VH-VL binders against q9nrl2r1430to1533. Designs and how they scored, part 288

Target 1, 104 residues: q9nrl2r1430to1533
Amino acid sequence: GGVHELSAFEQLVVELVRHDDSWPFLKLVSKIQVPDYYDIIKKPIALNIIREKVNKCEYKLASEFIDDIELMFSNCFEYNPRNTSEAKAGTRLQAFFHIQAQKL

## First folded at step 21 (VH-VL)

Design m4u (framework fv_erenumab)
Fold by ESMFold2-Fast, scan of step 21:
Structure m4u (fold): chain C 104 residues (1-104), chain A 121 residues (1-121), chain B 110 residues (1-110)
Amino acid sequence: as target 1 above (104 residues)
Amino acid sequence: QVQLVESGGGVVQPGRSLRLSCAASGFTFSSYAMHWVRQAPGKGLEWVAVISYSGKDKYSVDSVKGRFTISRDNSKNTLFLQMNSLRAEDTAVYYCARKPFYSRATYFDPWGQGTTVTVSS
Amino acid sequence: QSVLTQPPSVSAAPGQKVTISCSGSSSNIGNEFVSWYQQLPGTAPKLLIYENNKRPSGIPDRFSGSKSGTSTTLGITGLQTGDEADYYCATWDDSLDAYVFGGGTKLTVL
């Protein structure tokens, strides 16, 4: 896409990063902190990686950007039980994302 | 109920080896990553090592790398710490501890009662 | 040397309130959840607070935690003689890629 489309992706990532519920998603899970994470999650991703892809103009379609954000939430729900702070934050942030994504 | 019990500590001379054990009961041991944490006499707590629930992935602090090996036997609900080339500075109470199974958990619960290792001539 | 800084001791009388501070940096407390542990003489550490301000079942509401920026505090109200112990803050450090503990604070109930 164009300059305006890349700006829209950057604006949305910034809004996600600044959201109170972004803390589980800001950076990749450490394999030392959680040594079994990468045995369960095959396609790890985080907001810092997505933001870097936006800045390098790697998303050609809005659907590609949305797929990466949805993968991030899917990973959270796959690893974390539903009653955890991570899963609850992910549910709220995903709902916020769906509302904001209508602007794309 | 949920319980961790360490054993294998003792008094040994520098350069010798010890193997510590931690027996787990009251929970599904094979579903949790396990940790070793130590405490030198009159000092604070120091994280030592972690092992994944399967035993495939292991990490330790630099001060013990190459000398200490963490391992587990899920069929026996037992965690181990093999300590080789022991030094006076390894003198401590050694605790095993469980980490909750979720991605950002940064706390330990439960802890074992500890086993004492004294390295002296 | 500990990465997280705690005062070495604190004292108060029975029934009073005390707060224990723990200071870190943006690579640890600033980015991560904090936990607090109580260690009675001759015993193993016991979890008091997790995820900054939550109590496990069985921990009375006299114990509370809070976090602001790169610092956290443990509050204890209605002090009892049985609260005499060492208290440790703990978290994960992103720069060290390791779990870190504070140096510990000895609470004396006089």
Scores: ipSAE 0.671, ipTM 0.884, lowest interface PAE 1.1, mean pLDDT 92

Design m4v (framework fv_erenumab)
Fold by ESMFold2-Fast, scan of step 21:
Structure m4v (fold): chain C 104 residues (1-104), chain A 121 residues (1-121), chain B 110 residues (1-110)
Amino acid sequence: as target 1 above (104 residues)
Amino acid sequence: QVQLVESGGGVVQPGRSLRLSCAASGFTFSSYAMHWVRQAPGKGLEWVAVISYSGKDKYSVDSVKGRFTISRDNSKNTLFLQMNSLRAEDTAVYYCARKPSWSRATYFDPWGQGTTVTVSS
Amino acid sequence: QSVLTQPPSVSAAPGQKVTISCSGSSSNIGNEFVSWYQQLPGTAPKLLIYENNKRPSGIPDRFSGSKSGTSTTLGITGLQTGDEADYYCATWDDSLDAYVFGGGTKLTVL
């Protein structure tokens, strides 16, 4: 526990960021780029925010970290139709995450 | 046929106002974010403003902020650009353009034919 | 002065191949999808390429797009006199929080 779990979170976030399918998730969606996004998505999140929370030791439990990652994917599938590049990237990255999360 | 047709351009003096319209046909107008893009004489393309499909969210470049207001009437399939306090540097052809509202990717399709605004003293 | 740099002009003969470059940075082309537009004299821009290398229906195979690092290229093969136009690249810039266009390239078919 503790320090080991935080190191594991950082390692997993780095693997997600480096994945080819991370591009929709690296940063928050811009209101100008996608003006309807924040009318539909009420709890926005992205990998840069999750990584910052890991670095500031804001996750007390592995379940809190996993919940934030799953929220990120849930937001993607809620906003983006299934045939979009974003939704396809989200599907592949989520599968990768589920394999890696077994280590937590 | 998917089509956008602009109107309302003309020659005006600095400080005056002008309202541009863009009539949409051949697609579900209320499902798309809409944009205004302008092109000064002999210059390249410059993005001006965007409006969400509902009309709730509106954004514009800083150079026109507070002077230009984008709006839409989904019941009439029409996009508007209200241009107040016009300046010589606003002289351009103004195009309306459609962008997929779901996509982060930058691409505009179709474009209207454009309407010319000349601000001259 | 544009954040995306294109050559001001390119020229080639009918039937030849031409490539038009567009150079940016990690805040735009390096992180975002690119689109390309054709503007014939006196007309509105027309979408040629979106998401780096995809063609809309109705755009012939002789137009292609590619992206490498912070640069993108529009390729035109089997050049025709009707291809004489201005060509623009476009993308999103993360640091400016804005849509950006290249300065444009005038293609002349000699």
Scores: ipSAE 0.658, ipTM 0.870, lowest interface PAE 0.9, mean pLDDT 91

Design m4w (framework fv_erenumab)
Fold by ESMFold2-Fast, scan of step 21:
Structure m4w (fold): chain C 104 residues (1-104), chain A 121 residues (1-121), chain B 110 residues (1-110)
Amino acid sequence: as target 1 above (104 residues)
Amino acid sequence: QVQLVESGGGVVQPGRSLRLSCAASGFTFSSYAMHWVRQAPGKGLEWVAVISYSGKDKYSVDSVKGRFTISRDNSKNTLFLQMNSLRAEDTAVYYCARKPSLSRATYFDPWGQGTTVTVSS
Amino acid sequence: QSVLTQPPSVSAAPGQKVTISCSGSSSNIGNEFVSWYQQLPGTAPKLLIYENNKRPSGIPDRFSGSKSGTSTTLGITGLQTGDEADYYCATWDDSLDAYVFGGGTKLTVL
């Protein structure tokens, strides 16, 4: 816990947001763009929501932060078939996250 | 092959109603969200409405809200657009189109051949 | 008015190369995939390019798409008389929460 973990969370979120493969994850999916999304995905999340939670010190444990990031990837793979641009971006960004998460 | 066929267009006076149909074949219709897109004479394409695969969620462009209702019957592989209180500016060819099941990418494929709605006094 | 700007017309001779531009903003082309549609006279639009630069099955490789910043371009090489049509770009606009189409470009093959 504490300041060190929150600083590391901030660094990771910034690195994820700046990554070329962050485009499926920057904000919540629009109901108009994808009217089926919220019937399938019961716990929607995106990098902007995770960023707000980090900034408000809502993560008490590194595991809570990691769980939210992994939920984001899990939602992507649940909705999008494996051979889509979304799923491929998710796979690459998740691998990048796992490397960077070694800081936590 | 995948096909969409629209019907129900015609010539009507302002204030009247029309119901458009779009018959789908060659794919699992109940697995896809569907669109209506229109094109006024000599003008470009304008998105009108979208409906989820289940029919539970539906959205339309502001200019038709309260007047047009998109619906579907998955047992009959048919998409509908109920058009009430028609105005001259609703005059267009109306196309149905399939939506890919993707969380971010958006495109329209296939398209129906279109059905013409003319609202005139 | 259209949110995406296309030239109203373009002309070229058979065998030549033509490019059709589509300009938007960071809330649409800059952040979203773009698709392109061909509409032959009297027919429905047909998907030509999706996800910026991918071709559906049956679309020849002389058609190509590219995206740079907030603009996208449709390229047609080896122009044929059968390419005479209206061409539309389309994308999602994050700020408007809406599907948007370009105003269309009429390609004339002379």
Scores: ipSAE 0.740, ipTM 0.900, lowest interface PAE 0.8, mean pLDDT 92

Design m4x (framework fv_erenumab)
Fold by ESMFold2-Fast, scan of step 21:
Structure m4x (fold): chain C 104 residues (1-104), chain A 121 residues (1-121), chain B 110 residues (1-110)
Amino acid sequence: as target 1 above (104 residues)
Amino acid sequence: QVQLVESGGGVVQPGRSLRLSCAASGFTFSSYAMHWVRQAPGKGLEWVAVISYSGKDKYSVDSVKGRFTISRDNSKNTLFLQMNSLRAEDTAVYYCARKPSHSRATYFDPWGQGTTVTVSS
Amino acid sequence: QSVLTQPPSVSAAPGQKVTISCSGSSSNIGNEFVSWYQQLPGTAPKLLIYENNKRPSGIPDRFSGSKSGTSTTLGITGLQTGDEADYYCATWDDSLDAYVFGGGTKLTVL
């Protein structure tokens, strides 16, 4: 039959979404919940946005995909103090991502 | 040391206005978003409004939108709620509360003691 | 209407254990941290539990929280008469774009 090859980017995004530490990153921060967020974070992004970009074939290079994931973590560490649950989850998920990204 | 003290409540007739104040002390007031939460007599808690640390961004529940305005004066460490066109259903104890500054925080600490607003004829 | 459902009342004897439930949906408890508040008669709410199971400084370990799926539970052990109060769960609701509170549970120690 046909060749069935899953996008490496799609597989990695699915693995990130399934990870226990993905909860701070699944969707954009609400401006009503956190009205100060968008005054500090100039390039907001979340896994749902990245997944949509993957599905629309907007990443031409692995480096572009990696840059968006790293931006997501950078935003987390910029907004959230180190002792918060968000920063701790981000640290663990980023480590997981770095291991998986070696395949790209 | 962290404290919120509310004032400005009272008894008013429907259609009139009232302005509530919340005096903050013991923390850097200008670094936190601040909230108003109310509680009708014998009922549960209802979130009312939030204001950003700078005062530029303000949001409120639909039931008070256009009638209530949240504001703050960082030079005086004071939060305000201007309540216009008051209705009987606005009768409640009004609490000011601080929310921690991190992206998924969903809790309030500390709370003010509350100030009572009664709207009656 | 309350989007978070709590039993209206619970009762137990001094020294016993009680649990207070709070049920929501995927738009609130399922997605977000939950907090619990104690309100003694005539007083302001006081934070008991935050981020599902953490206690603020000064809250005794008799109070505990847990979250599973779209539900959360407040546990109180070694009940004391001073625990008589209303208890509220609270979280953020993605669909309403607002903070939501449970309807409250009156705890009677008798």
Scores: ipSAE 0.743, ipTM 0.897, lowest interface PAE 0.8, mean pLDDT 92

Design m4y (framework fv_erenumab)
Fold by ESMFold2-Fast, scan of step 21:
Structure m4y (fold): chain C 104 residues (1-104), chain A 121 residues (1-121), chain B 110 residues (1-110)
Amino acid sequence: as target 1 above (104 residues)
Amino acid sequence: QVQLVESGGGVVQPGRSLRLSCAASGFTFSSYAMHWVRQAPGKGLEWVAVISYSGKDKYSVDSVKGRFTISRDNSKNTLFLQMNSLRAEDTAVYYCARKPSISRATYFDPWGQGTTVTVSS
Amino acid sequence: QSVLTQPPSVSAAPGQKVTISCSGSSSNIGNEFVSWYQQLPGTAPKLLIYENNKRPSGIPDRFSGSKSGTSTTLGITGLQTGDEADYYCATWDDSLDAYVFGGGTKLTVL
């Protein structure tokens, strides 16, 4: 049901973007700001890219959408030490996502 | 005792070259990206260049592209800035600085004490 | 002009409080962490505040930072003669893809 699924994905992405803990995830890490990031993180992703994929109907299954969101969190925890503001924000936003994703 | 110590500054005429060095101690130098920041006499701070921990990725401000080359030797814990075709506007104190390996960090700590480059006449 | 705007100078007496402002835009302060640096005469910049309001070890609590929207403020209470210095705000600019610094504020302790 394409249209219904796109509406659900868009609504969830908007909720994530508006969350106070979304700041580490809104856009890709700049290669100039953090030149080491892409040596460690092989599949970079951010909420702006996920939102673009939703808008272009690139997710065929809810599992594909969920996998991209989980990849985003996995990248955060792989690069950032656990005591950083980024890792703490990621932990809280991931918990929020798991609650909201029950609607999918 | 994390420290950065710059050297290699001096007085040169326009069009000539200098190579600056920054000796690092007290941390695993090879695990950090390193930066150069400069300050013209009586003026504010200006970011110049960054190099990745491996030395593979290098970026610089447009005003020095093609003239300045950042490099590093991890076996010697040393950062370099090769400055070619120097101009009067390159006159500044040059600082090396470390940035933490955190995805959204925007701060530098520590800083070196700086080395002075004067391009005159 | 600097991408980040600071007053060129501020002054106050020993024991007083002073605030130094730094104004930017949505491409820098509005989206990014801000740091503040103290530069004593003839010395290198020293980190005072990072991530808007955190102090590194060794920085006394009389130094504080705050951020609201596209602006940030450095607060200094209980001013001492040794605080006489230049103060710089700094952040990342998304549109320039570069680190940016404020023009600096000279603090004179009279």
Scores: ipSAE 0.757, ipTM 0.908, lowest interface PAE 0.7, mean pLDDT 93

Design m5a (framework fv_erenumab)
Fold by ESMFold2-Fast, scan of step 21:
Structure m5a (fold): chain C 104 residues (1-104), chain A 121 residues (1-121), chain B 110 residues (1-110)
Amino acid sequence: as target 1 above (104 residues)
Amino acid sequence: QVQLVESGGGVVQPGRSLRLSCAASGFTFSSYAMHWVRQAPGKGLEWVAVISYSGKDKYSVDSVKGRFTISRDNSKNTLFLQMNSLRAEDTAVYYCARKPSYGRATYFDPWGQGTTVTVSS
Amino acid sequence: QSVLTQPPSVSAAPGQKVTISCSGSSSNIGNEFVSWYQQLPGTAPKLLIYENNKRPSGIPDRFSGSKSGTSTTLGITGLQTGDEADYYCATWDDSLDAYVFGGGTKLTVL
């Protein structure tokens, strides 16, 4: 655990960012673009925030890193109905994440 | 038959105020964020403001910030735009429009028919 | 002045096809969904295309949308006189924190 997993977490975040389905997750949702988002989602998170936490050595355990990524997907599915472009992107990216996370 | 009907427009002198209303019918108004969009005579569309479904979160374009206030009354299925300190450049047809209830959808549907505001001396 | 650039006018004959362009930047079209609107003279705008290429119910398949890089296009085939209107693209701009519209394109069907 901890500091020695930083390069593995960074590599995984980079692979998520590079994935075609990362577009809903790259940055926090704008309050102006989606004013209802923060009424529904109480723990917002995005790949840029997770990457910053990795770079600042804020993840002490792999489980903490995985929990933040899973929170990101959970938020997506909570806000977005199943048939939306965001929910579909989230489903594919989450599957990709689960395969890559086996290396952690 | 989803409908939005604007009212409250008129001719006013610079510095005065107007309050626009948008009456919604045919859908669950309280489940949707709502927009105001305007169009100056012979010009294009300009986004003005958005309000969350609950009315707690409100945002407007910088050119009207501090002068215009968007609000809503979900019990009356009505959206409002309070326009203070009106300027000649605020002359436009004002449309209300619904925001989709999902995703980062960046589109407007349906639109009202518009109400005309003319600010002249 | 607009951050999304459209040609001011286009024209074509009945039955022909036309493409209306809309050019932006990486802060808007490059990373966000685009929608298109038709405004007939004296009427409110009507949604034609959303999420780059999807049509709402009631919009015929003569209308299509596409996006490439920082540009988007509205295609209209089988032109009819009833298609004479102003057409607007719209999207979200990350740098402005605002919804933005193109300047509009007037379509004339000769």
Scores: ipSAE 0.668, ipTM 0.872, lowest interface PAE 1.1, mean pLDDT 91

Design m5b (framework fv_erenumab)
Fold by ESMFold2-Fast, scan of step 21:
Structure m5b (fold): chain C 104 residues (1-104), chain A 121 residues (1-121), chain B 110 residues (1-110)
Amino acid sequence: as target 1 above (104 residues)
Amino acid sequence: QVQLVESGGGVVQPGRSLRLSCAASGFTFSSYAMHWVRQAPGKGLEWVAVISYSGKDKYSVDSVKGRFTISRDNSKNTLFLQMNSLRAEDTAVYYCARKPSYARATYFDPWGQGTTVTVSS
Amino acid sequence: QSVLTQPPSVSAAPGQKVTISCSGSSSNIGNEFVSWYQQLPGTAPKLLIYENNKRPSGIPDRFSGSKSGTSTTLGITGLQTGDEADYYCATWDDSLDAYVFGGGTKLTVL
């Protein structure tokens, strides 16, 4: 645990950020760009927030880190219709995450 | 088949008010955020305001904030723009436009044909 | 001033190819999808390209879009007289928290 897992979390977040399909997830959705978003999504999150939590040592367990990443994908699929570029990017990035998360 | 039709434009003196309407048909109006975009004579396009599908959340550009109010009536499939304290620089063709339902969509389709507002003394 | 920079005009003969550029920054084109609109004289804007390079149904494949870094281009091949119009790029700007349009490019078919 602890420091070793935190280093692994940082590595994984960096790999997610650099992935071609990370574009929907890099930062929070603007309430002006998408005024409907916060009526539907009650627990918004993005990779920049998750990375900040990793850097501040706020994840004590791997399950907490994994839960935040899964919440991010869950939000994407709740808001976006399945046939959109955003939902498709989410599907591919989530599959990539599941492969990389095996190291945790 | 999906259509937006604007109305309510006209010629008014500075300081007066106008209310624009946009009638929607051919889609589930209550499921989409709606926008107003304007174009001054001989100039480019300028985004003005947006409203959520429910009407609970609405935002406008700083240049019209406090003067323009966007609203909607989902039971009538109609979008509105209430324009108060009109200024010469508000002279433009006003278009309503639909935004696709996914979060990172940054495009508008369809657009209405526009309604002309002329503010002159 | 416009946040997205387009040339004010471009011209070519029928059958030729034209390219219209649109330059922005990391707060807009660099981070967001870009769309392109055609505005024929006296008409409303019409969506030509969305998500950088995709065409809506009914838009012929002679219209294309591409994005590289903080710039995007609209390409038109097999130019026709009916293509005479103003063309606008558009995207979202993170710093302004607003939708932004390019200043527009007038295409003249000579």
Scores: ipSAE 0.683, ipTM 0.887, lowest interface PAE 1.1, mean pLDDT 92

Design m5c (framework fv_erenumab)
Fold by ESMFold2-Fast, scan of step 21:
Structure m5c (fold): chain C 104 residues (1-104), chain A 121 residues (1-121), chain B 110 residues (1-110)
Amino acid sequence: as target 1 above (104 residues)
Amino acid sequence: QVQLVESGGGVVQPGRSLRLSCAASGFTFSSYAMHWVRQAPGKGLEWVAVISYSGKDKYSVDSVKGRFTISRDNSKNTLFLQMNSLRAEDTAVYYCARKPSYNRATYFDPWGQGTTVTVSS
Amino acid sequence: QSVLTQPPSVSAAPGQKVTISCSGSSSNIGNEFVSWYQQLPGTAPKLLIYENNKRPSGIPDRFSGSKSGTSTTLGITGLQTGDEADYYCATWDDSLDAYVFGGGTKLTVL
């Protein structure tokens, strides 16, 4: 049921946070560090926000949780050229996510 | 050749104003966020301000907020720093520097040669 | 005084190697990329290393960077007289929401 669904989302977010390639995704990009980010990315998101949504029971369906994670990766690839360290980390973490998400 | 050239420095009394310019060439200026970094005599580097590629977003360190204004004119490939109410502690060489446009790029390249601002009587 | 701590000076003979350290915390070096700059007397800083260990084109491989935990190191091998300069580490600080530089290290080739 509901409790087991929330536990599954929390477990997956914890695994993503602990992954070596999570560093671009842990928190929202600072507007001072990257002043152009929010002019390009219209729906910003990060793992700390997703985890908060899980803890507040805001995901009703697994698809909603998966959509937020995929939005996070989509934002990364939209902003960062594919030869950057951020895009490479995103590619590896997204592949890891796709394997783990099969269990949802 | 990618190049940044600063100008507008000089000797000025406390409380006065100066406007620094940084002329950019050899790259698409309008595609990059730009920074001002300063260095007091015999001291290290201190980040001062940043401006987005469009000029819409501007941020500066607390010590200069309300006194310094960063701006740019993309049609002229020029970055500016308007410095009002200058203090002795603002005495420094002022460098403009380009930031790469991608997320978390935490380095500056190229740098201009700098322009010297001396605030004294 | 600086958020990032560097030794004030280092020295070695021509042809030798030196290591310049830069220590920070989890809010800066621990979670962000580090860059290194060379400043020859009377000149602007020049990028030597970016993203912890990458060299821009034109920087010889005798300059290297590494990062471990909350510290980073600039290595210089085959020292030349022309390497006499001030060296600065730099990164982003998440807690301060600002770019930060180390206090600088003066390299003397004796």
Scores: ipSAE 0.650, ipTM 0.865, lowest interface PAE 1.2, mean pLDDT 91

Design m5d (framework fv_erenumab)
Fold by ESMFold2-Fast, scan of step 21:
Structure m5d (fold): chain C 104 residues (1-104), chain A 121 residues (1-121), chain B 110 residues (1-110)
Amino acid sequence: as target 1 above (104 residues)
Amino acid sequence: QVQLVESGGGVVQPGRSLRLSCAASGFTFSSYAMHWVRQAPGKGLEWVAVISYSGKDKYSVDSVKGRFTISRDNSKNTLFLQMNSLRAEDTAVYYCARKPSYVRATYFDPWGQGTTVTVSS
Amino acid sequence: QSVLTQPPSVSAAPGQKVTISCSGSSSNIGNEFVSWYQQLPGTAPKLLIYENNKRPSGIPDRFSGSKSGTSTTLGITGLQTGDEADYYCATWDDSLDAYVFGGGTKLTVL
């Protein structure tokens, strides 16, 4: 009962979602929109999936949470060329994440 | 010199089949997903189908599903659209188009010149 | 009904400016990049604007794009007779899981 306290992971995910550079990471890539994506990216992930895992208490260690966020960024850089808007947004959001993750 | 050239259009009776081709040059064809977009006479553009760079994954709009099959031959730099059980409503100019290789490239460039399919008797 | 709504036609004189609107929803324009295409009579569509407001090499700065909420606008300044064409907006629709085009706008230059 009562108001739930926000976890550190939940707070950080909310900050990432609200960041201007989160747009490439909010949801999973559609197989129809980008049919090549899942042939190249073997472990797809997005902020909505990570947030769900946080809410279900699936992260037992901070390292597991950090690994999923880093996987999300590495997928972005693997699929998208460096000169794309996605790669640039990913670079800025990853830097923001590294600063915030020092709290973990 | 990125170029796409369609061929295979023509006049055909309802219920018949046509196979469209799209010859690609000036880029690494095997690295790109390819699309078909059509335009009925005097009407707007309608997305039809997409195929992955490898040819493994294929998707089409519901109105042509089960009748149209997209395929490719990377050794020949050629994209195909096999059209079976053609209907009057399939009458259109058919364009092949490339989508750039990044996730949110929600645009097509280049486009071919188009090939005309007319379904009538 | 088209999920992206454009006016069927617009017209203006040479040297003037015109704007072409394209209205969608949160499942398409509100959540995705938008592109614009120019189709001269008897020709294939040509990419004019991508990622809301970027121009490909060779497209003059007379053409501009903007996006606000669930709508996007193509602006054309210094109109020339050669701009007479059909213009289409396009994007991805999350709900339909499909690429969608506007109905098209015919620009007539007087």
Scores: ipSAE 0.719, ipTM 0.887, lowest interface PAE 0.9, mean pLDDT 92

Design m5e (framework fv_erenumab)
Fold by ESMFold2-Fast, scan of step 21:
Parts: C-alpha cells; sequence; structure tokens
Structure m5e (fold): chain C 104 residues (1-104), chain A 121 residues (1-121), chain B 110 residues (1-110)
C-alpha cells in the first residue's frame, strides 16, 4: 500500500494514538454500547477520523486541525463526569496535546 | 433505596405475546439507560436489549429483533419489554438492569429479581 | 468457540483462596473494561467487580479482580460456604457490537 509523506499534523496524531491515555479517543463508541452518547454529543469525532482527514489533506490550516482535536476533548468532558476514567485520561492527553501543539 | 421490580411473566403457548414491566424506584429513572438480560433454565446470562434514557434509541440482540420491543415510560418510572411471536427458546428468567450514567464502560447495577417466562405447549 | 471462556467449575475448602479465569480476545477483554457478577442459587446476579478491579460499596475486599492482556481473573480469599454460587465475567465486544457474558463458573465450597 501507499504511504503519504508525514506532515506535522500526521506526526502529532501518531503521538496522540501512541499515548497511554488515548484509549477513549481511538474510535467512536458504538450506539449500542452507549445509546445515550449520540443524544448528548452532536458532533462526534475520534482520532481515527482525524487521522483519515490528515491523510486526505482535508486540513488547510493548523487551526482547523487544532479545532477538531479540541472538539474531541470537549466531547469527552461534556459526556463524562470528572471522576470517570475517561475524563481523567482526557485531561492528561489534552495537556500533552497542548504542549505538542506549541510546535505547530 | 434503589430498586427494580419485574412483573408480567407467566406460562404461555408458542406464538403468543407477553409484556414484561420493570418498576424503578429510589433513583432518577429518566437519567439512565436500561437493559434487559435473560437466563434460560440451567444456562448462563444473555444480553437482550438496551434503551437510552429518553427512549429515543433502542437496540436488541438479533435473535429477538423484530419480535421483541423495548420501551419505557419515564413519567411512570417503568421499563417494558413487549415480546411477540414467542418461541420455546425464549423460555428464561428476564431481568431488568440499570447502566451507569454518562460512562463509556458499561456494567449492570442494580438488577431486578427477575420474572419467569415459560413458553410451552 | 464461546466469546469469553470460563472454567465450568472450581472448588476449594473454607478459608482457602480460589481464582476464576475469563479468557477473551483483543475485540473484547483486550480493549474494554470487565465486570464480574455473583449469582446465588435462585437469585438475581449481583455486581462484584467493575472496571476490571473496582468493588461497589458493600462488596468485601475478599473479592478482587485483575486484567492482563486478553484475560481477566476474579480472586476470592477466605472462602465461606455462602460464596457457593455461579460467577460470570462480562464485557463489550466491538466486533460483535454486543455485550457478552462468560459461560459461568460454578464455585463449590467443600
Amino acid sequence: as target 1 above (104 residues)
Amino acid sequence: QVQLVESGGGVVQPGRSLRLSCAASGFTFSSYAMHWVRQAPGKGLEWVAVISYSGKDKYSVDSVKGRFTISRDNSKNTLFLQMNSLRAEDTAVYYCARKPSYLRATYFDPWGQGTTVTVSS
Amino acid sequence: QSVLTQPPSVSAAPGQKVTISCSGSSSNIGNEFVSWYQQLPGTAPKLLIYENNKRPSGIPDRFSGSKSGTSTTLGITGLQTGDEADYYCATWDDSLDAYVFGGGTKLTVL
């Protein structure tokens, strides 16, 4: 298969995927597993979707990429109470992202 | 005290219908997704269906899809399972169970005491 | 094959320790939290363990859970006759898009 040239966005997504706290964000939850999720979250997104958008060159500005990552974290904190494993993972991964995003 | 109480079970002939009810008390029923889980005599647990807190989203296992309908009435704190075209293999104790609110990882707590459905000639 | 494999039975004497295994795959235990349930004869299942290793209020610390890779175990120490029951592991399977239970393990306290 084809390999696209790695961009700064692609490198950052790969780092996020490899992070121990990425598990809530790797892919969208099933509507059957969590039937309430899509009633509450109106713009669902996950790292696999963001990575596909990067690979298809759909982000024209760094701000568009950053907005999608921030939407992912915003969804996490909107759905999950602060004391959940998901919210704790999101807090740590978001802090990691903010440090890495300074390099964009 | 958080409590779930099932009712509506009984002995019924194949092809007939039953409607099970699960009355909830001691918590804000309208804030929780709810499940039905069944257990055939001498066998293990089998997940049957789930319904969202609003009643808008409903999902069931393929073996009962089109025959069973999960529903709820939040004004009465009651969960329902309408069972049509019953088959011998539907013979089981039926439990209702609550899922945790706003959590990706789902488990079942509390459970009702169950209601027995026997489909026989 | 069954999706989650448990031994059909285990036995031990009062005061001893027993472990009950539950084996799955990367589509279930390998990437999802696991819960465990106790079912005493003639009663409804009762939550013992959730999120791999957490206990609800009221569950004694004699009960513990652990997860490693695609397998999980329920540990029971200081066995009591009242622990005779069927034990079930449960999780979500992302390939089947369904909740799955293990086949159950009957614990006999001799």
Scores: ipSAE 0.625, ipTM 0.847, lowest interface PAE 1.1, mean pLDDT 90

